VH-VL binders against Uncharacterized protein At4g17700. Designs and how they scored, part 3

Target 1, 164 residues: Uncharacterized protein At4g17700, of Arabidopsis thaliana (Mouse-ear cress) (o23610)
Amino acid sequence: MEEYEFLVRVREAGGFDIEHLMDTKPSSCVIGCREFDNNDDYNAHIVLFARMGIHKYNMIQGTNLQLSCVEKYNYRSPRVYSAFYITLIAKDPDACNSLVTFQTRVVEEGFNMTKLSCNIARPKPGPQENAALPRHSVDLEPVDVFYKGSLPEWPPEDAFNDNI

## First folded at step 4 (VH-VL; framework fv_lutikizumab)

Design s29 (from m03 with heavy chain A33G Y50W)
Fold by ESMFold2-Fast, scan of step 4:
Structure s29 (fold): chain C 164 residues (1-164), chain A 118 residues (1-118), chain B 107 residues (1-107)
Amino acid sequence: as target 1 above (164 residues)
Amino acid sequence: EVQLVESGGGVVQPGRSLRLSCSASGFTFSDYGMSWVRQAPGKGLEWVAWISYDGSNTYYPDSVKGRFTISRDNSKNTLFLQMDSLRPEDTGVYFCAREWDYEYFDYWGQGTPVTVSS
Amino acid sequence: DIQMTQSPSSLSASVGDRVTITCRASQDISNYLTWYQQTPGKAPKLLIYDASNLQTGVPSRFSGSGSGTDYTFTISSLQPEDIATYYCQQYYNLPYTFGQGTKLQIT
């Protein structure tokens, strides 16, 4: 099973740094790699998802990381969900504005995007660490709750602004 | 609500055949891979068969390869397990399970008992 | 095939106790591990996926941790409804393999 074997290799690589695997991708797999650009068709959604990941990490860890820029994202859209593997640069104001490469995975599931989940939100693992180690998982309110009323406490209000 | 309901179990003699069915509802059946997992009386879980969302790929462990055949009918939201040349060690409860995109099983049926005895 | 070994095979604990179950893989499975709960007479229920992620609707007293070959499942404060057999499963490679199960009883 070529598709399963390819997805196992993607999994072993953690899903965020898979450019080297794309030449062996079966045509049946709907998966792709993109560098972030202002002309990207998913610009607003990717930025929102990036901020969601940072915000959830901050809430769980008690940190105050801020989005600096989005570097790249990989997408996978099998029949049952759409997943975005976002690599971004975050700034830590509590550590002299040091920059950290950060990774978040956001999944859209259900007809008409009735469920969003952030199941990876972490600083990028070092070369000696297991790249596939998940940090935290957070289930979000359905999308219609975000858009029918007042902004929830997370994501923060600025997550809806495109400052990048 | 996701539901999986197994049927077709029973008591059979060694060497005979049984066909199990699993009726799925509450989700788009054709979007998910499916598996059969069995459990012998008082024992643990054993994965028995897998089929891709479109039925084009299947997998079997060596213990049942050549004797069991997994199949599906997406138009009827139904999964099947054809069990041939049954042996006493095939006795157990057979569960239908939905697979999360080549990963874990997020929903399971209630199981259907199969007893192979002389 | 990847072999999964659970410890202990059975244990007894009192309501309110902290309960820990371990699962060891014969090779590195990179956190591609689930924990299932099976109450007597029922189907297994997914509790934890990717070694440490809690399934939606599962109480926060359940948690998972670990990496590489060694994984741990914990119930921080045992409740009567937690009487069950618990199974780990790897999905790193086919065939999928389960641990032998840990039967949890309340004294």
Scores: ipSAE 0.046, ipTM 0.626, lowest interface PAE 5.0, mean pLDDT 81

Design s30 (from m03 with heavy chain Y50R E99G)
Fold by ESMFold2-Fast, scan of step 4:
Structure s30 (fold): chain C 164 residues (1-164), chain A 118 residues (1-118), chain B 107 residues (1-107)
Amino acid sequence: as target 1 above (164 residues)
Amino acid sequence: EVQLVESGGGVVQPGRSLRLSCSASGFTFSDYAMSWVRQAPGKGLEWVARISYDGSNTYYPDSVKGRFTISRDNSKNTLFLQMDSLRPEDTGVYFCARGWDYEYFDYWGQGTPVTVSS
Amino acid sequence: DIQMTQSPSSLSASVGDRVTITCRASQDISNYLTWYQQTPGKAPKLLIYDASNLQTGVPSRFSGSGSGTDYTFTISSLQPEDIATYYCQQYYNLPYTFGQGTKLQIT
């Protein structure tokens, strides 16, 4: 598959559920799919991005969704930015802690997270009755995440400059 | 600061060739895809060519395909547009523009005028 | 090719007015849309990307919204320096295509 054709198919699929496209990925495309794991080198960043997406959605919609776990994320890293397509499970305390599959895209521009933007933050389109915790989900502690000293200052500059 | 400076425009007769250059500074040129966008007098914007960060992929709309060739020299931070078999409808201001791969254009040069006239 | 249609083609407004320009795509472009400002004799300047994100350094009076095929660009309180032609562009698919432009002038 040519590079541009592949990237169009990624966009048509929304960027979040693209595992079925990876066998056709050109070697020139730096795109990967990962299940969330404590051994992930981006663990702290992915959790930060997930929280940013949930917070942005809650502020705009007046909801109180809480991050339950990160299911998976896809990344795209052409040379000068990194885009993270994060699929997470949130719980809605206003609806008996029902589970919601949630999607957020965060773009990191430049080095050392000097500019972060949240472009997408929404419940996954389609039926929500299939939302479920992954078999090997990670239990997240907000205090631990924010106080271990491995995260940049919250929120990062430009984190809330995007409208949804 | 990011700067893109176009040169090489001028007045040429139909059927002739012209080569445009764009000198880039203030960023790592080899990390970015680049495009050329033109604007005919009093008209809107029209994209005419794109090249990947390493020069391995190029794309053109049908209006210029086979006549225009986009290229780059990353060692000199320079983008080129070779325009062959020029037609009066190729007249316009030609801008070079920086992109993130297949994303939007975040910086533009000032443009260089090209007039194709007898 | 994806066709981009802007409305209106031109408009007149007074300083302090709220100005709205619309852009329609011939197919769903999933928010892969930018808005550019071009003052006479100058290069276009990026104002909005991904339909609603304000470019760094651009005044907050500019905003974008919309989804699918219909997008809107708004200037909340028109300033004299905002007199320009505004263009939308899709980057969902190659070839990149632009709207025809909206010329904004002060009355």
Scores: ipSAE 0.139, ipTM 0.678, lowest interface PAE 4.6, mean pLDDT 83

Design s31 (from m03 with heavy chain S30D, light chain D28S)
Fold by ESMFold2-Fast, scan of step 4:
Structure s31 (fold): chain C 164 residues (1-164), chain A 118 residues (1-118), chain B 107 residues (1-107)
Amino acid sequence: as target 1 above (164 residues)
Amino acid sequence: EVQLVESGGGVVQPGRSLRLSCSASGFTFDDYAMSWVRQAPGKGLEWVAYISYDGSNTYYPDSVKGRFTISRDNSKNTLFLQMDSLRPEDTGVYFCAREWDYEYFDYWGQGTPVTVSS
Amino acid sequence: DIQMTQSPSSLSASVGDRVTITCRASQSISNYLTWYQQTPGKAPKLLIYDASNLQTGVPSRFSGSGSGTDYTFTISSLQPEDIATYYCQQYYNLPYTFGQGTKLQIT
C-alpha cells in the first residue's frame, strides 16, 4: 500500500482505533499501536500527555475529570514531529465516579518535548453521529512554561505504577 | 528564520519546457516534505506536486501528471520542478511550500512567475 | 476530488467589525482543513490548521470552527492589516484542494 493511501485510511478511522489497518502498513511508514506498558520508553511522556488532554477538556467544559489509567496509544513519527493518539479512562467525581473512555491527540515537535500541542481532547464518541462535534483545538502553552521554577503538582511516579 | 526562494520562472512558448528551483535555508531541509502550489493570474491556489523528505515518494494531480516532475537535492537544500509540454493554462505564480508530512503548508516562498504564451 | 466552496467571494467591512467566512466541502473532511491569508503580491501565510488550531504567532482575533463539511473562519475585530484574500484548504485526501478565495477589503 502506498504511504499516503495508508494514512488516508488512518484518518478515516479517526486515528485512535487502527489496529485493523496495521497489516496493510507500508514498511517505510513510522506508525505503531501500543498497549500502555508501565516500563515503556514513553511512559512518563504518555502520562503527561494524557493529563494535558484531560486538563484542556476540563478548562473548556468546566468539568473535573481525573486520569484513571491509560489503555493504549498510537504514534506517528515523521522526521520533524511525533503525534500520539492516546485512549485513556477518566473518572468523573461529579457523576458518582463514573468512568469515561477519553481520547486525546498530542503533537510533539521534534523529539525533546520543547513544544507540545493538543488538538483533540474529548470523551470517546458514542454510537450517535460524531461528525457534528467540534474539536476543542487550541495550542496548549509549551510544557517548559509549566516547569519554569516550581514543578507542577504531580503525584510521585511510583503512584502511577498500578493504574497508568 | 525559515526562507524559501523560488527561481527559474519566465516567459515560454506552448509545448516547451521550464525548470523551477527553490532554495531552502534556516531549517534542516532533508527532514521535511515539500510541495509546489501555483496560482493563475487573478485566480486561486492549486496544488501541483509533492515530494517526501528523502525523495522516495512523489504525488501529482491529474492536471500535471506525466508532464511535471518534482525532485530534490538534499545536499544543496534545493527543490526542483521540471515542467514539460507547457500549456497556456499552466501560466501562474509558482510557490514552493514546506509540508508537515501529508498535512498543511507551514511556510511558503515568495513565488516565481511562469507565463506560457504564443 | 473534494470540492471546496467559500462564501462570500468578496466582502467589505469596517475596522472593528466581526467578519465571518465559510467553507463547505463536497464530502466530510473530519477537520483536516487549513485557512491561509494572502496579502497582494505576497505568499500565503498559514493562520489556522486542523480547522480550529491557531498557528504560533498569529493574533488571537483569528479563529476557526466547524466539523464534517461546514467550516467557519472568523476575525473578531477587523484591523487594517487584515486586508487580504483568505483561502481554505482540505488535506483529508489527495489531491489537496483549495477554496476559490474570499477577498476582504476595509471601507
Scores: ipSAE 0.215, ipTM 0.686, lowest interface PAE 3.9, mean pLDDT 82

Design s32 (from m03 with heavy chain D31E Y32W)
Fold by ESMFold2-Fast, scan of step 4:
Structure s32 (fold): chain C 164 residues (1-164), chain A 118 residues (1-118), chain B 107 residues (1-107)
Amino acid sequence: as target 1 above (164 residues)
Amino acid sequence: EVQLVESGGGVVQPGRSLRLSCSASGFTFSEWAMSWVRQAPGKGLEWVAYISYDGSNTYYPDSVKGRFTISRDNSKNTLFLQMDSLRPEDTGVYFCAREWDYEYFDYWGQGTPVTVSS
Amino acid sequence: DIQMTQSPSSLSASVGDRVTITCRASQDISNYLTWYQQTPGKAPKLLIYDASNLQTGVPSRFSGSGSGTDYTFTISSLQPEDIATYYCQQYYNLPYTFGQGTKLQIT
């Protein structure tokens, strides 16, 4: 099973740093790597997902990290779901605005963001740590349940509107 | 609610064949990979077969390779395990299990017993 | 094949006790490990995945930890309904392999 073996290697790398594996990708496997770009059709979605991951981490750890920029993201779109592996830079105002490389994985099941889940939201592991392991798991929850109460600042309502 | 129901178990003599079925409901069966796991009486768990969501990829441990064949019919939401050249050591309860994205088994059926005895 | 060894094979404890079970892999499995609970006559139930993540609906008294080759499963305060056999499993590579199981009995 060439596809399964490739996906095991992607999983070992955590899905976030897989550029070195792409030359060995089977044609049957829908997975890609992208640098973040303002002209990216997924720009608004990726920014939303990045903020979702930071928010979840802050809630769980009691931190106050803020999104500085998105560095890159990888996507995987098998028939059953779409998964986004986002690498971003976060700023920690409680530590003199120090920068932290942060990773979040967001899975979209269904369409129009009907069901989104975030099962990885963590600072990027160091060389001696297992980069492949999710550090945080969350129940599968719709985005609107995720941000109950005081909502974080999101892209404009029309950011995801295809309007055509 | 996710449900997996196994059937087809029974008592058979060594060297004969048996076909197990697993009926799935409560989820979109065609979108999930599936496995069979067995358990000998009073013993632990042993994985015996894997099949991808579309049936294009299958894998087996050496203990059953060449004797067991996993297959699926997505139009009927049914998983199968064809067991040929059965041996006494194949005796056990056979569970079908749903697999999350080449990771872990999140739902299991209740199992169907298979006894290979002369 | 990756071999999974559990310790102990059985243990007895009282309600309210802290119970620990260990699982050792023959090679680094990078935390691709699950823990299952099986009561007699029933199917296994997923409790912990990715070594330390609690499955939805599973009580918080269950936890997992570890890295590399060595992993631990803990019940912080044993309840009567926790009496079962517990199994670890690696999914780092095929074939998937399970530990031999730990039978938890109540005193």
Scores: ipSAE 0.017, ipTM 0.542, lowest interface PAE 6.9, mean pLDDT 80

Design s33 (from m03 with heavy chain S30Y Y32F)
Fold by ESMFold2-Fast, scan of step 4:
Structure s33 (fold): chain C 164 residues (1-164), chain A 118 residues (1-118), chain B 107 residues (1-107)
Amino acid sequence: as target 1 above (164 residues)
Amino acid sequence: EVQLVESGGGVVQPGRSLRLSCSASGFTFYDFAMSWVRQAPGKGLEWVAYISYDGSNTYYPDSVKGRFTISRDNSKNTLFLQMDSLRPEDTGVYFCAREWDYEYFDYWGQGTPVTVSS
Amino acid sequence: DIQMTQSPSSLSASVGDRVTITCRASQDISNYLTWYQQTPGKAPKLLIYDASNLQTGVPSRFSGSGSGTDYTFTISSLQPEDIATYYCQQYYNLPYTFGQGTKLQIT
């Protein structure tokens, strides 16, 4: 039950800011924390997932947030899926290009399915808010309805660099 | 294509044992965690056992802990539930379910009925 | 254990109606919630996972929403084949627990 107890602590902490829990991680639990950089093995996937989360949020909320950079991500990869908890910086062109710390969770389902789903897409909650819950109504529509079309076009690699 | 077929249910007396089987096909059985979920007549669903992909981790609710044992034979794509010291309250339809390892159940078998009566 | 309570326990509606079922958890479950459909005599079928994600192959008239302790399942336009019992389930913590079920019938 040690593995499940650790996973419950991760969930209670919201999944995005769990560095303080990693010293107590059971060896059986496949979960990790990574700072993002341009040479990361997951670079292309993480940027794609970040854009998916922003897109979901923009469509539901009527905003026009743009990816500025990815700060970090945590992953959990049991044998049949991978869950990514991505913390990124977005620019809000409708608010003088102000910066917003944004969080999205994307699940890549197994080898049997090439399905991607996004269940959390929100600006990072303040200290008084439950960080494990979406700040906005991002769960009002099923993600499959929201992402019926093809994934966003892949931008040039230099567009992923942190220019701030 | 994913198919789960339970068997081994029946009528047994209190205090006896019964072993249920679940035959899996249409997917790579070894890659998935599995669970058993039961449903008493006219009642809702109750989770009763979990097993990891390799069989190294198992979990049970207090209602069956110490009496039920979940196991698997990955070479035969088969899941088992050994039920010892059966009680009338164990009566129900037993479903095997495929699990994404501490997440949701995406496929269920049709269930096998177990009746514990004197 | 986390207690899951559904409302209503049963309802009747007409074809084309918007149907809403609510599920309340005894504590915050952070969207670790599924909705299942069970036709009489059959196994449950996954409809919604992670509170709002539609399972592949499930019609778009089904949707889920909510957060914290309160979750909603909606059928936007009821069809005859939707006659079933619907269950919510939390997987935030062990043991996994289910709501008592909502029996849906068509008038």
Scores: ipSAE 0.260, ipTM 0.698, lowest interface PAE 3.7, mean pLDDT 83

Design s35 (from m03 with heavy chain Y102F, light chain L94Y)
Fold by ESMFold2-Fast, scan of step 4:
Structure s35 (fold): chain C 164 residues (1-164), chain A 118 residues (1-118), chain B 107 residues (1-107)
Amino acid sequence: as target 1 above (164 residues)
Amino acid sequence: EVQLVESGGGVVQPGRSLRLSCSASGFTFSDYAMSWVRQAPGKGLEWVAYISYDGSNTYYPDSVKGRFTISRDNSKNTLFLQMDSLRPEDTGVYFCAREWDFEYFDYWGQGTPVTVSS
Amino acid sequence: DIQMTQSPSSLSASVGDRVTITCRASQDISNYLTWYQQTPGKAPKLLIYDASNLQTGVPSRFSGSGSGTDYTFTISSLQPEDIATYYCQQYYNYPYTFGQGTKLQIT
């Protein structure tokens, strides 16, 4: 499969649940699927990106979702950016702490995290719904706005707590 | 400052060939995919060729497939479009464009005119 | 191919007016849409990507919105330098396709 045709299939599937497409991935295509755990090399970054996606959604929708855990992520790293498709579980304190599967796509330009954008931030669509849901790009605050000093291995739970 | 400068356009008879060039400066050329987009007189824009950052992948619409060949020389920061078996409907201004890897065109050249006439 | 249709094909407006241009895709393109400005004698310039995100350095009077198959481009307060032809483009699927363009003139 040509690389572009593979990427179109990824796009049509929404980018988050693409495990069934990986056996057709061209060898030249830099896309990976990873189950998330505490030994992941990108642990701190993925957790931060997950929180940023939830933050974007909360700002736009007026919700108060909180990160429960990260389930998995897919990544694509062409030479000029890295894109992360993160699937996570969020808790809704306004709905009896119900759990919702949430998806966010965060793009990092360069390796210093100075240019971040969030294109997708949404609850996971149902099985009969269009998986290629609309995206809306929003520039994200630099990571150092949320942390003092170096990025911790595991960002603190209240890193995005705006309660004074 | 990102700059793309096209050259090689001209007037040519149907069935002949023409080769366009695009000189890139102000960015790391070898990191970006590149495309050619044309515009017929009084008409809109039409995408005609794509090439990946390393030149390993190329894509064309059916209207030019088999007649046009996109290539690049990363050591010289130069993009090329070889146009064979030219037809009157290939007449237009040809733009070189920098592409965000199957996304959008963030910078364009000024264009070079190509006229295919008898 | 995904067909992109713009409306109107041309319009005239006065300085300070709010101008709206629409773009319709023949299928859902999930906000994989850009808007370009082409001033007379110049190269096209990217204004908006991902349907609603403003490119760095582009004035805030330009905005985009929409979803699915229907997208809108707006200039909140028309300026003389905005005389141009505006194009939408989808990058959801190969081949990339453009709208036919909307020519904007000032009266």
Scores: ipSAE 0.386, ipTM 0.765, lowest interface PAE 3.4, mean pLDDT 84

Design s36 (from m03 with heavy chain Y102L, light chain Y96W)
Fold by ESMFold2-Fast, scan of step 4:
Structure s36 (fold): chain C 164 residues (1-164), chain A 118 residues (1-118), chain B 107 residues (1-107)
Amino acid sequence: as target 1 above (164 residues)
Amino acid sequence: EVQLVESGGGVVQPGRSLRLSCSASGFTFSDYAMSWVRQAPGKGLEWVAYISYDGSNTYYPDSVKGRFTISRDNSKNTLFLQMDSLRPEDTGVYFCAREWDLEYFDYWGQGTPVTVSS
Amino acid sequence: DIQMTQSPSSLSASVGDRVTITCRASQDISNYLTWYQQTPGKAPKLLIYDASNLQTGVPSRFSGSGSGTDYTFTISSLQPEDIATYYCQQYYNLPWTFGQGTKLQIT
C-alpha cells in the first residue's frame, strides 16, 4: 500500500483505533501504536497532552472531567512535527464519578514542546460501553507533583528514521 | 526568517513547456514537504503538486497528472515544477508553499506569473 | 473530491464590526481545515489551522470554530488592514481543495 493510501485509511478510522491497520503500514510511514504503562519513556509528555485535551474540552463544554488514566496512544512523527492520538479514561464528578472513554489529538511542532496544539478533544463517539480502567493502569499523581522531575526529551531519536 | 522565492514564469504558447523554480532560505529545507499552488486571474486557489521532504513521494490532482512533475534538490534548497503540454487553463500565478507532511501550508512565496496564450 | 463551499462570496463591513465567514465541506473533514488571508497582489498568509488554532503572530481578533462539515471564521472587531480575500482549505483528503474565497471590503 502506498503511503498516501495508508494515511487515508488511518484518517477514515479516526486515528485512535488503528491497530487493525498496522499490518499494512508501509515502512516509510513513521506511525506507531503504544499501550500506556508507567514504564513508558514518554509518560510525562503523554500525561501532559492528555490533561491538555481534557482541559480544552472542559473549557468549551463547561464540563469538569478529570483524568483517571491513559489507556493507549498512537503517534505519527514526520521530521518536523509529532502528532499523538491519545485514548484515556476520564471520570465525571457531575455524574457520580462515572467513567468516560475520551480521545484527544495533540500536535507538537518542533522539538522540546516549543509549540503544542490540540485539535481533537472529545468523549469517544458511539456507545460508551465498557468504559473501564485498563487492567494494568495506575492512578496518576497531581499535576504539581508530576512536573517536579525532568521531562524526557521528545520526540524520540528513532522518530526520524523512516525504516523503524 | 522563512523565505520562498519563485522564478521561471513567463508567456508561453499552448503545447509548450516551462520549468518553475523556488529558492528556500531561513529553515532546514530538507525537513519539510513542499507544494505548488496556483491562482488564475481573478479566481481562487488550486493545489497542483506535492513532494515529500526527501522526494520519495509526489502527488498531483487529475487536472495536471501526467503533464506536471514536481522535484527538489535538497543540497541547493530548491524546489522545481516542470510543466509540459501547457494549456490556456494553466494560466495563473504559481506559488510555492511549505507544509507539514500532508497537512496545511504555513509559508508561501510571492508567486511567479505564467501566461499560456496564442 | 471534497468540495468546499464558502459563504458569502463577498461582504462589506465597517471598522469595528464583527465579521463571520462560513465554510461547508461536502463530507466530514474532522477539523482538518485552515483559513488563509490574501491581500491583493500578495501571497496567502496562514491565520487559523486545525479549524480553531491561531497561528503564531496572528492577532487574537481572528478565530475559528466548527466541526464535521460546518466551519466558521470570525473577526471580532474589523480593522482597516483586514481588507483581503479569505479562503478556507481542507487537508483531510487529497486532492486538497479550497473554498472559492470571500472578498472582504470596508465601507
Scores: ipSAE 0.278, ipTM 0.709, lowest interface PAE 3.7, mean pLDDT 83

Design s37 (from m03 with light chain Y96W)
Fold by ESMFold2-Fast, scan of step 4:
Structure s37 (fold): chain C 164 residues (1-164), chain A 118 residues (1-118), chain B 107 residues (1-107)
Amino acid sequence: as target 1 above (164 residues)
Amino acid sequence: EVQLVESGGGVVQPGRSLRLSCSASGFTFSDYAMSWVRQAPGKGLEWVAYISYDGSNTYYPDSVKGRFTISRDNSKNTLFLQMDSLRPEDTGVYFCAREWDYEYFDYWGQGTPVTVSS
Amino acid sequence: DIQMTQSPSSLSASVGDRVTITCRASQDISNYLTWYQQTPGKAPKLLIYDASNLQTGVPSRFSGSGSGTDYTFTISSLQPEDIATYYCQQYYNLPWTFGQGTKLQIT
């Protein structure tokens, strides 16, 4: 499979559930699927990106979703950016801490934390729903502007709460 | 500051060849995919060639496939378009453009004119 | 190939007017669409990518919207420097294709 044709299939599938496409992946294409675990070299960054996606959604929708855990992520890493398609579980304190499967796509430009953007932040579509929703992105401020005062750990659990 | 400067355009007879160059500065050239886009006099834009950051992948539309060859020299920050078997309909301004890995063109050169006339 | 059709092909407006240009794809392109501005004799300039995202440094009076096959580009309050030809482009599938352009003039 040519690289561009493969990437079109990824786009058609929405990017978050693409495990069924991996055996047709061209060797030159830097894309992968990872279950999230404590041996993950990207653990801290993936958690940060997951929180950023939830924060964007909360700001836009007026919700207060909180990260419960990360289930998995897919990455696409050509030389000029890295894109992460993160599937996570969020809890909704406004609905008796009910759990929702949530999806976010975060792009890191130039393999550093200087410029981040979030293209997708949404609850996962249902079984019969369209998996590919229209893309919409907004540039995120550098990570160092998300916090206030003294930080004993980074990021703190409550850094993205709208009550502060 | 990102700069792309095209050269090599000119007037050429049908059936002849022409080689265009694009000199890049202000960014790490070897990290970006590049394309050529042309514009016929008084007409719209038409993509004509793509090359990946390392030169391993190239793509062309059917209108130029087999006649045009895109290449790059990352050590010299230079992009090339070799145009063979030129036709009058190849006449236009040729732009080189920087691209995000099979996505959009974020920076363009000023273009170099190519006229194919008998 | 995916065909991109712009409407109108040309229009005239006054400074301060709201200007709307549309772009229709022959198939669903899932917001893989850009808008470029080209002044005569110059290179195109990227204004909007992914259908609705403003490129850094582009004035906020420019916006994009739409989904599926139908996309819209809007200038909320036309300025004299906005006189140009505007092009949409899809990058959903190769070959990448452009609309025919919309020429914007001031009355």
Scores: ipSAE 0.329, ipTM 0.727, lowest interface PAE 3.6, mean pLDDT 83

